# VH-VL binders against q9vpl3, part 136

Target 1, 224 residues: q9vpl3
Amino acid sequence: RGKINIQRPKAPHYERARVVAVTQPKYPELPKAKSCFKTRAERTQQQQENPYNEIIAREVRNWLDHSRLVAFFHLSSITADDIFRVRVQLHKQNLHLKSYGSKIIEQAVKNTRYEAIVPLFHSNHCIVFSPDPEKTAALLRIVRRVPQMVLLGGIVEETMLSRNQLVAYAQMPGLHAVQAQLVQTLSQAPGHLIQQLQAHQNSFVQVLDVHAKNQMNEETPKST
Key: E = the ipSAE of ESMFold2; O = the ipSAE of OpenDDE; V2 = 0.75 times the mean of E and O plus 0.25 times the DockQ between their complexes.

## First folded at step 6 (VH-VL)

Design s8 (framework fv_anetumab)
Fold by ESMFold2-Fast, scan of step 6:
Structure s8 (fold): chain C 224 residues (1-224), chain A 121 residues (1-121), chain B 111 residues (1-111)
Amino acid sequence: as target 1 above (224 residues)
Amino acid sequence: QVELVQSGAEVKKPGESLKISCKGSGYSFTDYWIGWVRQAPGKGLEWMGIIDPSDSYTRYSPSFQGQVTISADKSISTAYLQWSSLKASDTAMYYCARDEGVYDSYYFDYWGQGTLVTVSS
Amino acid sequence: DIALTQPASVSGSPGQSITISCTGTSSDVGGYNYVSWYQQHPGKAPKLMIYEVSNRPSGVSNRFSGSKSGNTASLTISGLQAEDEADYYCSSYDSSSTPYVFGGGTKLTVL
């Protein structure tokens, strides 16, 4: 035959090709429209940020500043329909699931007290916001049903909590004074907390990858 | 005082249907998940499935998926385990047990007294 | 192997300490701090003795303690009493097939 099939060529990825084409900002770049430089100004090496990213970053800062509960999750592969169902369940409890790119998160928290969370968002992630910290137990109950969402940690009453600390908070009785004292007691130095959260994130991502591969490799049971 | 009270012992023939119950008292029933654990004569504990009574979400062990149905009626604080057609191999002690139901709570803090189900001709 | 490995039996004398092991893999005991221990007397329901590796519920004697090293969790009973004679089951979260997996059980005899 005239056909060569030795190398096992891979199929082209249309989504990837489209994303690459869309993310090539070379020619449609707006700053090329009429620019004027000061004759005595030094040339800056800094890139100008996308204006849309700054608008969304301000949205993220508003959510962080006005939410008494913020929970961070690693997000494994999940269908749009499945994540929509989770959003609806969460919304009924005044819990708001949001997804933002890591660069937008970085821009949002830069020069704020929340800057320490940036390392959590290097991989696929989502965030749940609520004005009501009493909804922490409801949040964790709902997310327990979604194996694709893995809790990394959170912020309660402006205090950063690890995964285990946030779970402990959810188990506390509804006495606000006791809850406030425990939040203060459970809180740790940001560096140590972030190291704990990153270690869990990496371990959980590896476990989820193994679990997903095991599920994909599982055959439909045949007759006895 | 937290208590889980299960229905009495059952003696059935193969092919018959059965529904056993587990009633929770002394706590907010919808705030906790109810799991079912099986113990065959002389053997160890085996998890069958669990239910969130607040919306009747269920999750089953692969070994019991399609073999039993777990349900709950939150108005009477009762969970149920049901068989459409019993087999001799279903002979066992069946326990209900309470789980906090929070994201990473995977332990049972209170257990029912057990329901002995005997299936023989 | 889905089941956690426990010794079939252990024995001790009154006043002594004994340890029961529970061995799994990195997808259950080794990967998470969700190990619990249950005590079951003949003809009775199981009773929670330890949860989340080392925590005791209210009403459980401080003679019971839990620990974990790698893929092995341990239940230690100090100051053995006749009433401790029972079957002991470990349990853990399992990420690979079922969220609850139990050990085969250990019969403790107090001689």
Scores: ipSAE 0.159, ipTM 0.589, lowest interface PAE 4.2, mean pLDDT 79

Design s9 (framework fv_anetumab)
Fold by ESMFold2-Fast, scan of step 6:
Parts: sequence; C-alpha cells; structure tokens
Structure s9 (fold): chain C 224 residues (1-224), chain A 121 residues (1-121), chain B 111 residues (1-111)
Amino acid sequence: as target 1 above (224 residues)
Amino acid sequence: QVELVQSGAEVKKPGESLKISCKGSGYSFTDYWIGWVRQAPGKGLEWMGIIDPSDSYTRYSPSFQGQVTISADKSISTAYLQWSSLKASDTAMYYCARDEGFYDSYYFDYWGQGTLVTVSS
Amino acid sequence: DIALTQPASVSGSPGQSITISCTGTSSDVGGYNYVSWYQQHPGKAPKLMIYEVSNRPSGVSNRFSGSKSGNTASLTISGLQAEDEADYYCSSYDSSSTPYVFGGGTKLTVL
C-alpha cells in the first residue's frame, strides 16, 4: 500500500548492495499520486462497472436460462490437464463445465430467482450446465471419479435442489414423468434449501480442516 | 430379482493363468459398478478393485495394481477377474459385488456367491 | 495398517443388546458418512446390513442399527437371536487411493 509523499529508499553502493539485498525488507512501489486517494469503496464500485465482467455475467445468465440441469461443485486444487480431461468426458454427455468468479456469479443472478445461490460461491467452485436433465446420473458417475469436485447442490427444471435431493433425482429411472414427480415432491417440502446447500459447503470445509489438522498430527512429534 | 452369479471353483498350479466371471441379472448391468473382494482362508475382506461396465473404467487397490486385471463384457452382463500367473498366495475366496456407482454410493448392496480359487503344486 | 479397527470377538445372550465398534481416522470414518456394515455367516457371501452410517436396506431387521461418533462407527444389535451369530465387517469410504476400506471383522457369538 502506498501513501502520499512516501518514496523507496536509495540503493546503496554496489559492494554493500549485495548484503543489503539479503537483509533489507522490500518496499512496495509507490503508486501514482491520484491512485492513493481512492477509497476501498470507490475501487469496489469502479470494479463493479467493468464492461468485461458484464459480458461474462450475461454469458452466465444465458447458460442458466438455457440449461435444465445446473450442478454446483466445490473445487479443490486440480491441474489444468486433469480438469481438461474431465471437461472432455462431460462434453461427450452434453455436460458443460464452467468456472466463474464469485462477483461475476453474483452479478449474473442478481434480480433473478437464483440470487440465493450466491453464498455457495464464496469459496473455490465450478458449475456444470446441461440442457438435458436426464444427464444428471451421467454427471454424478463422471464426478465420482474426480475427488477434487464435491457436489453442493443444483437446479433441475428451474427447481433448486440440495445435494441429497439432486442425488435422489439422479437415481430415478429414465422416465421423464417419474423424474418430474420426484422434483415436485422434493421441492414441496418447505426447506431452508440455501441453508442446506450452505451447510454442505460448511461441513465440507470443516471436514477438510479436521482432516488437514489430523494429517499434520499424524507426523511424529519432534522430541527436544 | 437382482442376482450376481459367479463361475465355479478352480484348482490351479502356480504360474498358470486364470479368468473367473461374475454375471449380473435382474437389473441394467451398465448402470452399476462391479467390485471384487478377496477373502483369504480364515481371514477378513479385502477390496481388490472395481469396474464401471459402461466404459470399462477401472480402479485398483494399490496392493493389487499390476497383479490382476478386471474387465467386463456388457453385451453378456459379465465382469471378469484375471491373473496372468497365479501364486500360492492367491488361494482365497473371491467375491464380486455391486455398487450403484453414483457420487454418494460407496457400499456393495448385492454380492455374488463367491468363487473359491485354490493354487497348489 | 490400512484396515479399520474392530474387536476380534463380542458375545451376548438371546434377548440382550450388543454393540460392535469400528474405529478409523478423519480421512475415512471420521470425515464422511459413508460407513457400511456387512454380515457373513460361515461359508456364505457377505450381506449388506447398514449403509451410510445408519440406513437399513429392505429386508434387514430393525433390531440392527448404526451410529457414528467422531472416528468411531458402531453397529448395535438389539434382541439378540441365534441367527445373528456371524462375522460382522465394517467398511468406509476413504478419500485417498482406496474408496473401500474394510475392518478386520468381529465374530459375534450368541451364547
């Protein structure tokens, strides 16, 4: 962070410079004077007005409007090559894996029936879209092979479903009428659906935190 | 009427090859995964590997990777477990078992009757 | 030792209740609700008794119940009957290289 009238210290003489480079802290480069007067709120407002973000948000809305199946996933660390292989497998089933920033998703779903999904995307995530809800079973079989993708929930025929409801939907036989009845039955239950989806995400984070701590504790303690 | 029917008992010598089978009936074979579980005489259950018959995706336990081959023929609803060269330590009961293969399914709901494999000189 | 820890044997009398424990780690039993229990009578294939910690398949007696606390899952059999005498195996999902990890098995004797 820069402030007005702050300047980087002068570089010392050549011989001393090698010693100083090891011991001296690095100072951030002073930004242009006018940039120092922007408040956090002003920077955030300017970023929200970015035309590029609006274009991508429109793309997300288009996917939501034309997809009968939307599935939300938490995404753990995965290589570009591995996610590309998953994308290829999904594409063969008319399933389209997309990643968007949280702010873009918030902008895309603002003033829509899906605005409530925004809290699901405060962590690393990805979304799978399909015009074909019958592909839910194929989706879940493919992602079972991808431990980095953890199902949070989804939308089927414009109805928001929790993780458990989406899995139940996928296990139904391929008769459209039976699947439609299941979706209606599941959505009929007055549910804190967004809280349920949020709880799955929070439980997953807690499980990962406990696992990470236990993994660290499994290391032999050093004796002194 | 879901049923998994395994091939009959085998008696083999060390170094011989063997292929045992597990035939599924009463359900859509390609909609479920088939796992193989080993049980040495008087010992417990040990998972060996699993196959998705729809595309022959396989996953093996590290203990059995490279020691056995799992395959399936979806046209006859049959999964296979194969050894290129048997050892005396392969003497065991071998079970096939069905897993739904969905994201939330990690259990075996139906089991075959078992195939006893005896390897002795 | 990759296997889940079970007692080697448990015993009870007809009409009593017994509990069999299955202890793992946070990467299997403790981390997920994917614990299953299998019953195996001598010379027969295993039978699924409990899945996803506490769910019973159709045809399994309501005398069988499952639970989990921390890294330990438990199978409880109430109203013990002679036909319950069998080996019981727990299994759990493991997020690492082996999605099916079995316990060592527990021999239940009905005295």
Scores: ipSAE 0.143, ipTM 0.559, lowest interface PAE 3.4, mean pLDDT 79

Design t1 (framework fv_imvotamab_arm2; at its last look DockQ between E and O 0.16; V2 from the best seeds 0.00; counts 0 for: pae E 5.5 > 2, placed apart)
Fold by OpenDDE, look of step 6:
Structure t1 (fold): chain C 224 residues (1-224), chain A 120 residues (1-120), chain B 112 residues (1-112)
Amino acid sequence: as target 1 above (224 residues)
Amino acid sequence: EVQLVQSGAEVKKPGESLKISCKGSGYSFYSYWIGWVRQMPGKGLEWMGIIYPGDSYTRYSPSFQGQVTISADKSITTAYLQWSSLKASDTAMYYCARLDYGDYEPFDYWGQGTLVTVSS
Amino acid sequence: DIVMTQTPLSSPVTLGQPASISCRSSQSLVHSDGNTYLSWLQQRPGQPPRLLIYKISNRFSGVPDRFSGSGAGTDFTLKISRVEAEDVGVYYCMQATQFPYTFGGGTKVEIK
């Protein structure tokens, strides 16, 4: 009676294998944790004008009006848990990640100075708001670690910036740093001037001293 | 840290006016909605209304429309709930809560509650 | 108004055992924006309500992983995988899909 090799069971006969393959219960894949963010298809569903959308649109307008930094991101296959993690990290930096429907955004910015942003919201997206434009570098640092978040562009100090411009902005020294440097440079200018003025005076005194010494030496009668 | 701090307990008589407060801190007060919720003794939660402090836009539950007034002063990051004339039936715990539609859901943070007792 | 019906009214549970609370809405809670604004709140004795779950299944910050939410359309469930002593209180479902916002009647979770 041949030892049943439990470690490498012989493949069943072809016919049996076919039957087993066909009769294998297809367990429905556990519904993938529904991303907190609806797929593009779900978001593009005809949002009927609902009074409720006006309420949310009001919130969006307020964030736009009071934010000095706004960044727009495309979301690619991000999970709710991933979003939560990113949100927490951003929040620690006073960066606020928000997600709104495309139609809500459209309604919010209609007939406003922000209307130009509407084309950015044709896909799954999120917005990051901040009252501090100096947080741009922090924002980019955080989102670099999140490949599912793709920067599309932003608004800094009421100016629309492309992705590249926003990256460039983040690399610039902060306004306060530049101002501080300027003040420092300006504060050093008088010191340098004084030093230069003093250097000339000191040189003049030295020349006078040498002259005086030479005169004294000439007045010393050679006592023959 | 996000905090909502409500005014202290109130004991009033029927017919008296009352204004209770909810002060927000630790966040941009004008950027989030404030809602009020009533809880009668031993009962469940009832939504009363919401206000957007940024522009003082207000929505009421039909059951509370005309019965109370919700207001806000964004300069001091405070929302208010007021009665012109209290009734014994107004005896309840009143909670304020923050609403965020873009991040979480309505009522993500709650105040500690204000107990209002109306008795003759 | 959307009526929220919770079952059971009371749920006595042994420590360490699972608990399940059901919430049914009188109409679909799917908003026009595609979201379902169904939340679960916990109210411990003598405390204000606390947000546990938002948008059906998302845990709020600081909420233990033993809490989970599920459901769709009109039927929703809150599950506690292992009930702890601190979980004693009243749980409410809430809809914010339509005005006026409405709460379920509450489910009291008690320890046997």
Scores: ipSAE 0.255, ipTM 0.663, lowest interface PAE 1.8, mean pLDDT 85
Fold by ESMFold2-Fast, scan of step 6:
Structure t1 (fold): chain C 224 residues (1-224), chain A 120 residues (1-120), chain B 112 residues (1-112)
Amino acid sequence: as target 1 above (224 residues)
Amino acid sequence: EVQLVQSGAEVKKPGESLKISCKGSGYSFYSYWIGWVRQMPGKGLEWMGIIYPGDSYTRYSPSFQGQVTISADKSITTAYLQWSSLKASDTAMYYCARLDYGDYEPFDYWGQGTLVTVSS
Amino acid sequence: DIVMTQTPLSSPVTLGQPASISCRSSQSLVHSDGNTYLSWLQQRPGQPPRLLIYKISNRFSGVPDRFSGSGAGTDFTLKISRVEAEDVGVYYCMQATQFPYTFGGGTKVEIK
């Protein structure tokens, strides 16, 4: 419960660290921190401050560009203490929980291959980012115990995946090459992916019911 | 080069307010926790609390809850420790420290410390 | 809160000789993730603390190999194989398994 131990991400090799440092975008910092759980006043003020929207949109683009795993969640009412515990657990796995207004997300992804995600964010939401796609299984294990967070879909290796496709990816034994091939296979249903992501956005009662049932029946693969 | 630079020494009277700072540089400030540690003269180290600058979420040690306020301003990469009304028992050296995230847990960078003296 | 008991209070040692510091926790420091978040810090006179060892036995970058950590569960040891003049200071064990983080009382290493 009071687990606030934070582990740093695995250190990259010299060449990788140099590339990451050089390619990481620089952007001005915001005067205020963002939270996954926001008040109405905070959301309203953020929307009215248009100049800051571009700065935050650039931050979102940077996360998308440097993350090989992006997961989208519907977020129902959750206490500050509960979200803190989730954030700590995710952070230990190099999983970064962020929340952004729908207008900011729209600005960030407009005219990009990810524009189809915009409808997912018309209600309470949060996003988890990671540079490590193999952390998908760890992500799903952690959020399975957080009923307030409902998986809608994600992006793995720049490929958009529905909730079911992301779950299937997570069930692979952790062999990177095999998981990459699975992503390619799962992504080959033209037109259905975007429709599935939009359906998840529009049918929360059904998504919550299916999620609860799937979560109860989900079996975490034993590590070998 | 990762650095945590703290504000200078303070001499205050009981009842006065005080805000000291810890400025981070050379790393992504909003990606790491900042912790505050008190060391009373001639005594050991005590954890006061932590803040995650990315969303300004704070946690306090039970003995410091209500005694101090921890905050951060990521636009200037600075964390703060604040008292509304100082007591003589607040006389101590105060350190800030960076906490890594992920698979490692070194408290790898510490500020140089801010000496706070509260006397009548 | 987890109580950290550190012994001895002081350790006078001759240059080049070994030093050993013990730390005992009031409950197991094994986290639910399987890791043990026990660290050792060094504080030289007039300086801030410096990380030496994390997760029982892992030396932090730049820490000389004469420093080693060991232990499990509730009993932990920091050893300095050959004490040098620069090693004078106070050493603290710390647990980060549960918040609030707690420190041992400190062991002063000094040259006799």
Scores: ipSAE 0.006, ipTM 0.422, lowest interface PAE 13.8, mean pLDDT 75
Fold by ESMFold2, look of step 6:
Formats: sequence, C-alpha cells, structure tokens
Structure t1 (fold): chain C 224 residues (1-224), chain A 120 residues (1-120), chain B 112 residues (1-112)
Amino acid sequence: as target 1 above (224 residues)
Amino acid sequence: EVQLVQSGAEVKKPGESLKISCKGSGYSFYSYWIGWVRQMPGKGLEWMGIIYPGDSYTRYSPSFQGQVTISADKSITTAYLQWSSLKASDTAMYYCARLDYGDYEPFDYWGQGTLVTVSS
Amino acid sequence: DIVMTQTPLSSPVTLGQPASISCRSSQSLVHSDGNTYLSWLQQRPGQPPRLLIYKISNRFSGVPDRFSGSGAGTDFTLKISRVEAEDVGVYYCMQATQFPYTFGGGTKVEIK
C-alpha cells in the first residue's frame, strides 16, 4: 500500500540501481510485496512525514479540479519500461498518468463531490488526468495496447461516467462532440427542440429528455 | 521552456517592508509548488518555505516561521516573499524554485535570484 | 531536522581529471514509499543553482553524462568523470524526504 513511487515506473534507473534484488532474481520475485511490508522504522518515518502526505493530497485535488477528463484504471503487474513507454505516449496527448497512494486519494477527495471514486482505489491503480476531454478516444486507443491497465470509469466535464459510458463517450469523439454541442445549443435557445432521438431500445426517450426544459415551440410531435 | 523571473535587486533600511516577486511562465502555474531559498553572502542555501499557488497553502521552515510571508497571485502567475520589518540580517540573495512532487524532484527550475540589501 | 554534511569543502582538480563529492545525512533519506529523495545541485559563479541529479542517480534533462550519482541510505556521492572548465562552481546535496528540506554546506570545485 502506502505511497507508491510513480517516479519508479518513470525512472527505470531506480529499478536497476537500488538493490541487487532486481538483478539477482532473474525471475519475478515480488520485492514490491516484501517492500510493502513496513518495518517499525518505516512506519515511524511515515508518521513523522504526515505534512508531506497533506501536500500530496493537495496536488491530487488540484489535478481533479483542473482536469476535464479523469480516467481510473486497475493496474496489473507491469514492467517499469512498459509503464514508462505508456506514460510517454500519454504525455504527447496532454494526458498525465499519475499514481498516488490509496490513503492520499481518500484524503484528497474527503468531503468533496469526488468521494464516490474512493471504492475504485482498493487495489493497485493509476489515474490519467487531462484538461482535454476530447482526448478520451486517444487515451483508450493507447491503453488498449496495454492489457495491464483495465479501465474502471472516469469523470468527464464533472460528470461521473461508468466504464461503458466512458467508452461510449469515446467511440465517436467527433460525432459525439457535434451531437452534444447541438443539444447544448438547443437547450440554451428558446426555439425548436430536435424531436427525434434514436433510442437504444424500443422506448420513448422523449419522456426522459430533461435537457430541453420547455417545449413551447412543439406542442405536438412532428412527422418530419 | 519553464521560466521563473524574479523582481530586481532591492536596497532597504532596517524596519522597512518589502515584497519581492517570482513570475512563472511556460507551465501550468497552479499545478506546481513554488519554494523560496535564501543564500546569505558567501554562504550556502537555506530552504525558507513553499506555497501551492492553486489554493495558497503555505509551509515554512521552522527557522523562517513568523519571519516572512509567502503568498501568490494566480491571476498574474506570480509568487511573493515579503517582510513586514526588515533586519540587517535579511541581507541575502533570494531564489524561487519550482517543486513537482508527482513527476520531478523538488527544485527542478530556479529563478535568477533577487538581491536584497538591508543597511543604513 | 536532517543534517547534510558534504566533503570535501573544496576540490581543486586538473582539467580532464575526475572529481568526487561526498554527502552524508544524519538519518536515512529513504522515504516510506521506498524512494530516496536526494538531489544534487550545481551553482556556477554568479548564477542560480541548477538541478543535476535527482533520486540519487537520475540525471535531470540536459545534464551531461559525465555527471553521475550513487549511494544509499545516508551516504551519497556525486562524480564528475572528466572535469571541464564549465564545471567550476559549488555543488550542493539536498534532501526532500521530509520537512524541513535541508542542503549540504556545499563543495567548491575549482581548476588547479
């Protein structure tokens, strides 16, 4: 647990230079699992560094507050070189891959609108932040090449989206953005509402359409 | 092309107030901490404190707590270090530096320094 | 407070020869997350400091490969494999493992 070092995946030199355990075991011995078992000295040092945890939580809050796209992933075992390559690819798209300790995330979102994300951090995880929600498709394309990163869900424009909703948002980013902009424009104007929306199933979605507040211009359904 | 540009040298008398500045550019100013470091003439470096411009949260070294005030103005991407009453012992070079806890080690980029001279 | 002690205080060196600077901390710099937040800074005469090495051994962007860092726990070393004229200045180690952040006293590298 604890605060994992996101720098470790970005800086493979630590994996190579720290301890012979990386080089000595030619097979995957789990130094992380052994390293995650904290000694008394490590626990005491962490407690003495509580102001440091508060600082990191502030950084997380800032990323959340200024990112229009936030995506949450479960992270399986992945090599430092592989995660570094993913981070570089994401960075080129203004997508910022970060890893923070679960307790830091919990502290960061406590008493905020984002408290609902806390259950996502029970296991090994990572988060991608971006100011650019239109980059959702690029994010998912890059991550599809990385089976170790499993999408859990996200936040787009301050709206919580499930995994399936986020994938749907990204499937046709250009068309989806155009459709969303048309809906926003019509909901702001007192004029006409586009009456026909394709439902995913045989349902009457017009009853559930709440973005068009007043239907003063269309008192009866139009045939065309 | 991260840049931190500090205000110019100052000559002051003891008891006067002073506010020096550090303007950040080329990066998201709110996403990174700004630290202040003092270097007395002919001496080494001393950490004074840090500020997170996004919410103005500030942390001081115990040696400087109560001696200076660190602040920031997000609208002009500028951090400040200020004294309400200068002492001759405040004569030093003052640097601002950027800290990134997520990706980089602290103090990855530095300002050019502001020389403050306090004497009669 | 973690005290950082550098040796030597001054390192006169012939151009093209190696230089080695030691830094010792009063307690372990290993953070509870397993990383060691030990950095090396260079301050050329009349200039602000600049970052050379972070997390013991990682070169910062644009730093020549003649600079290398090593160490663990409480003992750290900066090496310059072949000193060039532009390497003249004062070198500082710094810890950011816990507050307050502290610096070593500095090591002056100069040409004999």
Scores: ipSAE 0.161, ipTM 0.556, lowest interface PAE 5.5, mean pLDDT 75
ESMFold2 (binder alone), look of step 6: mean pLDDT 91; pTM 0.932

